# Ledger of designs, part 42: VH-VL binders against Probable D-xylose utilization operon transcriptional repressor (gntR)

Target 1, 226 residues: Probable D-xylose utilization operon transcriptional repressor (gntR), of Paenarthrobacter nicotinovorans (Arthrobacter nicotinovorans) (q8gal4)
Amino acid sequence: MDATSKRLTRTTVASQVRDFIVMEIAQGRLPLGAPVREMEIAAQLGTSQTPVREAFRELAALGLLESRIHVGTRVRQLAEKDLVEAVPIRSALEGIAGRLAANNYHKHAEEVRGSFEAMKEVAEGGDRRVFAAASTTFHRSVVRAAENASLLRAWNALGIEVMTILAMASSDIPLDDAAESHRPIVDALEAGDPELAEHALTHHVAAYLPATAHSNGGVDAAVQAS
Below, E stands for the ipSAE of ESMFold2; O stands for the ipSAE of OpenDDE; V2 stands for 0.75 times the mean of E and O plus 0.25 times the DockQ between their complexes.

## First folded at step 16 (VH-VL; framework fv_tarlatamab_arm2)

Design v1 (from u6 with heavy chain L107F; at its last look DockQ between E and O 0.50; V2 from the best seeds 0.00; counts 0 for: pae E 2.2 > 2)
Fold by ESMFold2, look of step 16:
Structure v1 (fold): chain C 226 residues (1-226), chain A 122 residues (1-122), chain B 109 residues (1-109)
Amino acid sequence: as target 1 above (226 residues)
Amino acid sequence: EVQLVESGGGLVQPGGSLKLSCAASGFTFSNYAMNWVRQAPGKGLEWVARIRSTKNSYDTYYADSVKDRFTISRDDSKNTAYLQMNNLKTEDTAVYYCARIRYKDFFHFDYWGQGTLVTVSS
Amino acid sequence: QTVVTQEPSLTVSPGGTVTLTCGSSTGAVTDSYYPNWVQQKPGQAPRGLIGSTYNKHSGTPARFSGSLLGGKAALTLSGVQPEDEAEYYCLLYYGGAWVFGGGTKLTVL
């Protein structure tokens, strides 16, 4: 028996199905509240229903899908309440990430600057969902620069891409302005200033809160969103 | 339908110049960044240059191998991108493709032209 | 000097599964590099298969999937068909510039 043949990879069919569904939700091709059927996903991806079923369980655990008896599986209808609850947690995690990342920025500068440039570039297309994906990629690059696996794991569990879509849906901010609103984060990291980076990230994320709940920055959520 | 058609290739001596054109149709050209990618005979693909859309002041980017010799430009009224190639070297011999980056659904190279051959030989 | 590295060649039996990888000389490949996969058959222009790590072009068969694996971008073909014999290029975004890998020649025997 070959020992190599027993080795598991980090990628499974179920993980690929999960990532596909997340992107379909984020890009609006699977609308909030829409039914999601195992056989249809399996046919579309050319796979059996087993890995699709497993992906559905994972996404339900993340709060992106829900399954109700006799109704089936749907994209969860996320609401303002979900954003109000999640934003403070994200803000705290990204504040910590900024503080840690400022000390490690030299190793990650190319990645972080690159993802900021990508965000500005996709703003050209004018698609808010594509922009939300690029924004999530930028924030993930900052969290990676913190070099803290537990922090990245916690951050990834928050469903950030869908949260960003909700924030963008509640705002009419031009995408070029949304992209530029991330510049203080990059500037703080380039300065190597942990306190400034923590502040920049905390305030940026806190701007996702609705105006009635916004208590952390004192600034217009519509101007600072995304 | 989206189409990209390259032209202007041909035989040129080392040290010479050549200007390539990429005529675009089937999309709103002024909203898209345009790229040149080349492939030497029997070799792999090499990215050469990119020009951003009108909205972004036509910012340009170049591979190090061509940076001081090639100039990318565009004329949005003609839906055409250009590659001005100066001080050509034998290693610039390649098929030159123009390609579009799609931002709207994905961030990827989605449409390619059929290419135009540039031969630099004495 | 940024280098994007791919296997020079791979062989797979019809119906088999193969994974092509794409590494960066600058470190781990993440979604920040917007990995793209391009297919080129002999005598033809290239065509895009996958962008932004996971996202298929509308004409891309379901047997192709993109992922991140062990600090590299990966293209997995499950249930390989004879028509999949081609050269496959990865390309990565480095903040304004794109860099191609050397290409993987996939042989289907």
Scores: ipSAE 0.511, ipTM 0.764, lowest interface PAE 2.2, mean pLDDT 83
Fold by OpenDDE, look of step 16:
Structure v1 (fold): chain C 226 residues (1-226), chain A 122 residues (1-122), chain B 109 residues (1-109)
Amino acid sequence: as target 1 above (226 residues)
Amino acid sequence: EVQLVESGGGLVQPGGSLKLSCAASGFTFSNYAMNWVRQAPGKGLEWVARIRSTKNSYDTYYADSVKDRFTISRDDSKNTAYLQMNNLKTEDTAVYYCARIRYKDFFHFDYWGQGTLVTVSS
Amino acid sequence: QTVVTQEPSLTVSPGGTVTLTCGSSTGAVTDSYYPNWVQQKPGQAPRGLIGSTYNKHSGTPARFSGSLLGGKAALTLSGVQPEDEAEYYCLLYYGGAWVFGGGTKLTVL
C-alpha cells in the first residue's frame, strides 16, 4: 500500500512572489511596459530581494518581464503579433486540457464551476481588466483539472494573463456575452465528454484572435485542421 | 466616507419574522454586491446571503442554513440592502453584519457595518 | 458540505513573523476561490484585510500579505505588532456562496 506521499510542493517564496506579480499585471496594477523594481516588490511582500530576483528570472523566462541592461526590469509590452502567434498554441494546449479535464472533472468541479460563476459575476461590474483576470482564472482552473504538470507549465509560459488583457481591451464584446461564451466549456466538462470539451475550448480560444488576424488566413487553417 | 449602518435587530420569538436593513453611503451602491454575515455569541462568522445588481435584475445566493427562510433584497434608489428573516429559530440568534463586495479588484469584503443584534428566544 | 479550515490559535512574539493558513475540504485552494481575509478584534466589527488572495485593502498595513501556500490560502504577518492580536477569518468563494473558516486567534506575547 504505497502511501504516495503527496509531496505538498512547498510553494517557495519565489513562487509566491511570481504569483503576486502575475496577479498585479493581470489586474492592471502593473501596467504593460511599467518598470518593476525588486526592492519595491520585496518591501510590498515583506521578503528579501533574493526570492524576488528568482521570481523575476522566472517571469522573464515566461516572457512576462523583460530585463534590459541599465534600464532595469519592466513588464513586457506584448504586441499584436505576439497574440497572433500565441493563440493557436493556447488553443491546442487548452484543447488537450479540456479532454483530460473531462475525465477528471468530478475532482475539480467546484473550482471550475466557481471560477465560471465568479467570471459571470465580475462581468456585470463592467471592468474589462478584472474580467480578463477572472477569465484567465477560469481557464487556469480547467488546465489544472487536466492534472498534467507539463501541460500547466507550457500553458503558463504563454503568458495567458497578459494575452487575455490585450484581447479584452481590443474587443467590443459585452462582458456578459463574453462570460456566457464559456458556458459550452463548462457544460462539456460536466457532461464528462472529452471531445466536446476539447472542441469547446479550441473554438473559444480561437475567438480571441483580433479581427485583423482573421484576415490573414493563417489561423483559420489551424482551426480547420483540428 | 464609506458607511454601512445596520438596523432592525431585536427580540423575536421562535417562528417569528424580522426584517433587517443596511443603509449605505459614501459610494455608488449599485456597483457593489451586498452581503449579510452573522455571528452567534462567542462563535465565528457565518456568511448568510449575497445580492448583486444585474443589468435586468438581481442575483442572490444563500447559505444552506437560511435558504427558503431568509430573503435578501436591495433598493438601489435608497442605497439600502435588506434581509427578510422568516421562521426564525433560536440558532439564528446573532449579530448580523452587512458587508459590501468590491468588484474592481475581483472580490473584496472591504467594508463592514457595526452590526445589529437579533435574539430569537421564547 | 464544504468546510474551510484554519488554525484555531497561533502565538507570535512582537516583531516576529507568523503565517495563517486556510484550507478547503474540496481540495487545494487556488485563486479560483478568491480567498479573503478578515480581521476582528474583541468587541469590534469585522474588518476586511485582503481580497482575491493577494490584494490588500487601502487600510491594510504593509506587514500583511496574502498568498497561496501548499494548497492553502495564507496570510503572513511580518513584524507583528501588539495591535495585531485578533481573530482572523478566511473566506473562500464557491460559485456564488462564501464559506468562512473557523477563524484563527492570534496572540501576541
Scores: ipSAE 0.764, ipTM 0.900, lowest interface PAE 0.6, mean pLDDT 89
ESMFold2 (binder alone), look of step 16: mean pLDDT 91; pTM 0.938

Design v2 (from u6 with light chain K56R; at its last look DockQ between E and O 0.53; V2 from the best seeds 0.00; counts 0 for: pae E 2.02 > 2)
Fold by OpenDDE, look of step 16:
Structure v2 (fold): chain C 226 residues (1-226), chain A 122 residues (1-122), chain B 109 residues (1-109)
Amino acid sequence: as target 1 above (226 residues)
Amino acid sequence: EVQLVESGGGLVQPGGSLKLSCAASGFTFSNYAMNWVRQAPGKGLEWVARIRSTKNSYDTYYADSVKDRFTISRDDSKNTAYLQMNNLKTEDTAVYYCARIRYKDFLHFDYWGQGTLVTVSS
Amino acid sequence: QTVVTQEPSLTVSPGGTVTLTCGSSTGAVTDSYYPNWVQQKPGQAPRGLIGSTYNRHSGTPARFSGSLLGGKAALTLSGVQPEDEAEYYCLLYYGGAWVFGGGTKLTVL
């Protein structure tokens, strides 16, 4: 009686709203620091304010939105300092994810490989914001492949979408090179090597540190902690 | 205005060859991936092939059903995509559409041609 | 072989709301599959509606919305119009290749 109760995680309207807003931010239609109005979002999505408010709360908890008394809700303005603080944590989490994903890769190979190829395709379009979104999608696929809900929650709480946008905006690396820099991750996962996967991910993520942070020894600290 | 116009369809015998063309206008052709999608009479849509321009070359993908028989290509100077179809089979009978993928907003099939009919019959 | 599954047919009343789904045999559909939705009316060429899960194409009415739902891609029509009667195809990305669903015939009655 294999009660694999496929809990159809009823994606709530609130979850849909959340995903929509994340996408709008990732694609630049909601710029960093821009005000976000519940009524406007509700109107755009043809829903009530209640699920939008819930989504806003979730996104605020994830650090993508900020709400201030009398000012309203805005897309968080991520500072360089935030990136410097978050990158080591991201590196650690994705390292863990890589290790776990390597053991489960066969179940998630299509998603991970597909997202990698998609990232390569959008790189040719030359839009750094679009690339940032595709990159985030790839990294998320790896974290999902770890099959660890706690890890995914922690990862989501870092606001990787915004971080990646900021990193790509400040980088002069050609997008095709940026895309190709993910290949070691895919190779490690395909090889089913947890250690290689962890190493590939931690090193890759460490490269997102601003040049100014590298001069202050921040990269070495992140790499040594892995 | 964005336009995609397919041509080259017709009647061909099994084992024969045919080359389709998709003429594009109204946009920067090189910035888009081009696809061929076919629809057999009374059936659903089937993706056939995709070609995108890379910095130094082209990247192509094929459906398993047409792999090694069909070749997708493009001439960016002519704003035209092609589908060379060899060793045609009766099951290849379909309306063939060209469709572009836009990269500015991730991966979007946004524009389609009107299609050209290919009939493979003895 | 990867199979993309859609409802063969759905019926909705004018002004009503309907949700079409798109599932993958490989597992849960995520944004990594870049779900697209295409509309085709009888005797006409296909038309792109939504790309990359959420993005409406130019000319797509606001009543159309894309989402992820229960491990599937979803197309929701809110305030369905008679002209929305058509075949709707989803397609998913698999590392360079695309796979179409079987299509959903939407009837507006």
Scores: ipSAE 0.800, ipTM 0.917, lowest interface PAE 0.5, mean pLDDT 89
Fold by ESMFold2, look of step 16:
Structure v2 (fold): chain C 226 residues (1-226), chain A 122 residues (1-122), chain B 109 residues (1-109)
Amino acid sequence: as target 1 above (226 residues)
Amino acid sequence: EVQLVESGGGLVQPGGSLKLSCAASGFTFSNYAMNWVRQAPGKGLEWVARIRSTKNSYDTYYADSVKDRFTISRDDSKNTAYLQMNNLKTEDTAVYYCARIRYKDFLHFDYWGQGTLVTVSS
Amino acid sequence: QTVVTQEPSLTVSPGGTVTLTCGSSTGAVTDSYYPNWVQQKPGQAPRGLIGSTYNRHSGTPARFSGSLLGGKAALTLSGVQPEDEAEYYCLLYYGGAWVFGGGTKLTVL
């Protein structure tokens, strides 16, 4: 059998590098279009360049980084069409996550409620990028509560943080209202209701689409808030 | 420049009371949650209490070790946070720091005061 | 009840690299706990270094970086300077409340 601890350690390092880079993009410390250097990331995280190259390759495959030979690697300039394409996929994955998490919630309640409370606190600051990151942290906690490693990997690969920033940049919703709009998700999970949790997450994620993009099969119409 | 100045520390007998103040300047005080953190002599840091900004009706949170004995409050017109400490115990002897959490771009303990000493001695 | 655990002490040579860790008694540390790192030098008030896992405070040297590694929050110092000798505290957010670790005394020799 393979040295499972070594495989998990190596894969975990590469995934941690990936998550670090996505968070740096989401929080604005790596601006869209900015160069990203393997040696700098490796030194900053105290790791070799091998897992950093793997993370770069994965992020490039996802369309979050772009790399041109002899020119270098940078954060891609993401646009509204990227959001339109990704939101239905995110909605489906998070719907599944909500359904699974509803039966596991008692084991994850501290983390999920904590991230919801953090999101409400961040909303007080009024910065849309910071709020988008806190919202994504909340959604990730729900996906972790599903206790499905394959689902979490797929969800992380979508670059949810960056897509949430794009959606929030085009919205005028007051951040306190945006934070409170997550309460139905928490309530459904606390009730232990898989169908309600699935619906709450699917509905919430679909609201990030522009009104012109609501005609995906089977997804409920978004509710406007102002 | 950001300044946080604690005051009101001193010597008190067990069972006594003190009120600490944290005077803030150099920032929009009403936009920040304010915290009290203490450090007993020779020991590490311990979070004590937090009060949210005006927009959230000044919601308060306490460490279990001080719950029901300490009350955090604020007066945004004076840019001041307070810690009312009742029924003090020897174990409450510490330097008390005020610190702010920045909401503008992250949950971050960014600035701290210089501290005020509270000594509870029989 | 909830305990946040750090190495009590670590030693590093000037110019070296060291990683401090921060674990939770409740399970793996994730970004939901908003790890913060605070530095305290002898006789001084604490100073915030990093918040929200990765975010350097204005004035925090670039040699300090935060991350999540192996189910713990981590603070990595690359190119350590003698002035980095200090106590380093992590603290984790538990939905309204914060809990400090016991602190790591970093010795630079």
Scores: ipSAE 0.557, ipTM 0.788, lowest interface PAE 2.0, mean pLDDT 84
ESMFold2 (binder alone), look of step 16: mean pLDDT 91; pTM 0.938

Design v3 (from u6 with heavy chain D59E; at its last look DockQ between E and O 0.33; V2 from the best seeds 0.00; counts 0 for: pae E 2.1 > 2)
Fold by OpenDDE, look of step 16:
Structure v3 (fold): chain C 226 residues (1-226), chain A 122 residues (1-122), chain B 109 residues (1-109)
Amino acid sequence: as target 1 above (226 residues)
Amino acid sequence: EVQLVESGGGLVQPGGSLKLSCAASGFTFSNYAMNWVRQAPGKGLEWVARIRSTKNSYETYYADSVKDRFTISRDDSKNTAYLQMNNLKTEDTAVYYCARIRYKDFLHFDYWGQGTLVTVSS
Amino acid sequence: QTVVTQEPSLTVSPGGTVTLTCGSSTGAVTDSYYPNWVQQKPGQAPRGLIGSTYNKHSGTPARFSGSLLGGKAALTLSGVQPEDEAEYYCLLYYGGAWVFGGGTKLTVL
């Protein structure tokens, strides 16, 4: 009777701070390039500076924050170039996630399906930042469904939240259409088809490339590599 | 000021029907999903139904306990949400609240009405 | 049937800190469940406090904060006030439907 000790990963105060900051960035309350102060965050969350500092380090490692000597810590200013470089990697990771998640979907169906429906609902609100956050939540649910901690860590390191915000800001696609574009992913997962899921995810993510990047053959390379 | 006002509650016999209304004011009604939540005497809150606007129509969702008996609807021209309750049972006795969901800023149950009492008794 | 679980009751001293949790029978609670927290005082209608795990509603005091903790949604009150004595409900989203927890009675003594 292998007591799979569900290691309740004790979310540390630092993890909570991290999640808070990510949320603030995703919702635009911490704009890209904006300064972030440890003391202010600590005060807002009613915690000490120590866990905030730890969170800052983690977020810096993830590329969401940047710290400069004598300047302090700021939300990273992502450029189009960053998106172009990250999208192929994201595509590959989420492809892997889709393949794995398809085999385990029955355990994660409520989370994935729920996040998809929530994204559709949010799309009706017309706020692109809010939609970006909901989209990220959906994709994260798929990556979690892969039940691969290494994959999740790699995915988190890409800063998908900020990438998605940038992608949505630069796109003129109606949000309802953007939401619906995720349906093939859900369908593939529900079908328990790993190959279909991988394909759906890789193609979906590839569409996040700016139009300028498409002209340079970057999309074709990403799709051909899948 | 945002206001939600429930009405239509009262005493009804088992098997009877009742229609509740939720009148909304102080906000753009069409930009919000509306919910009905009930609370039996001395008990916790129970989600009953939700209706959201889509581009071309409405989507409705129901708790299993009320499915096929209750119908949620809305009239955006009147800023009013409705709950048609059919085949009422004694266990449906509760204060019924309407609550809005803000989806322009994620999914938030931010405002609630004062509720209307529905009593199902022989 | 999906069950959302909360502590039936918690007690905290004025000025103290308390954390309420919200768990799901379906597994770990994540932001995909868009946890909401609602406060209800005796004889009053419910009031929204937190939405989408972290977002405070208008009028929610700064001492309230939402988070994810140990596979559960969490509501933390730092510097509890006597007026915070109430029932606290969590809501989780399941693809269109919402499910309430059983509520936590918070006593401030």
Scores: ipSAE 0.625, ipTM 0.825, lowest interface PAE 0.9, mean pLDDT 88
Fold by ESMFold2, look of step 16:
Structure v3 (fold): chain C 226 residues (1-226), chain A 122 residues (1-122), chain B 109 residues (1-109)
Amino acid sequence: as target 1 above (226 residues)
Amino acid sequence: EVQLVESGGGLVQPGGSLKLSCAASGFTFSNYAMNWVRQAPGKGLEWVARIRSTKNSYETYYADSVKDRFTISRDDSKNTAYLQMNNLKTEDTAVYYCARIRYKDFLHFDYWGQGTLVTVSS
Amino acid sequence: QTVVTQEPSLTVSPGGTVTLTCGSSTGAVTDSYYPNWVQQKPGQAPRGLIGSTYNKHSGTPARFSGSLLGGKAALTLSGVQPEDEAEYYCLLYYGGAWVFGGGTKLTVL
């Protein structure tokens, strides 16, 4: 049977391979849609194919790689279309979360404020992947403040971190500005204003949408309809 | 070869002042938040202060126990962080460590110095 | 006053499994508090093991893992070695400030 030490050692190498591939995608050195081959990655990193296969399976489960039997493995083609489809759903869920969280904020203020400060701190490091994780943690803290387990479960299923990583890869916004763009959300929650919190979150999420989606009645129209 | 070397510790009377230095080498100092953490003899670790790597502001944070008495600062041209300690009390007796936070990877402490002893007694 | 709570001491046999916990006086510990774990062996300076709940520092042995469990941060050591005998501190981020727990003395017998 396997030993915890051997499993963790294999997982540690596999996690390093995963992080390498995520960084190559996030920095554009491995383009969306590009083929990814186990032997080439293993050779490049000086490892065997086993941890690379494990990393490929994990990345496929996270939605970053796509494998088809007899065709091969590629970076998933996640682009403007994926944001157009996901942003209205995220906007609706987070709008509801903001409205509910405004009523509960007193119990969650330290967590929400703390995660906002963490996002500002990691922005200074300039790493878009680390920022995407911190941004996702902030939004999760707001959704937790809604105190609605079904909402949190639905929100968690959207793959927000992966979508945020891809949005960061397609944007040149300075990370300090990206972090500060969350301040209206915190201010609305501090004020205890459900309508303002809902608006701040839906407006913020809409900013992830490409300009062409706004012109075609995208998130703004979907938000007004809700 | 990352190294953090604290200095400036010693014996001081209650009400006195002392300035600690943390000399850094083996990394790009300006990319890291710097922290002071202390450990009283036979006690646990206590976070004291942090200064960010923000070039424009070097934003600072303090534990309540030292607020208004201690000032953290940095000089990126000298790769050095400082802790100015004023109005020292006997409960400030501790080994003082400097430590860094790496922003590029995750928000975590990755390297620590060896510490410098501060003794506050008459 | 915010307090971070750890077991004062724990004992484990070589090869065994032990889990250390880290609780907050302000409520459940979540990923928003960026739990960190630091090891200090006798006569040595502290060293970082894990940051942001799950993320191992380079050089952290594979037998260490971090998690969230029952509203607390947790450090699990599987296949404990004699050299793991040390004091283990957690620390939590409260938006600019960090707070250490009191530390857990891990004895390997």
Scores: ipSAE 0.545, ipTM 0.777, lowest interface PAE 2.1, mean pLDDT 82
ESMFold2 (binder alone), look of step 16: mean pLDDT 91; pTM 0.933

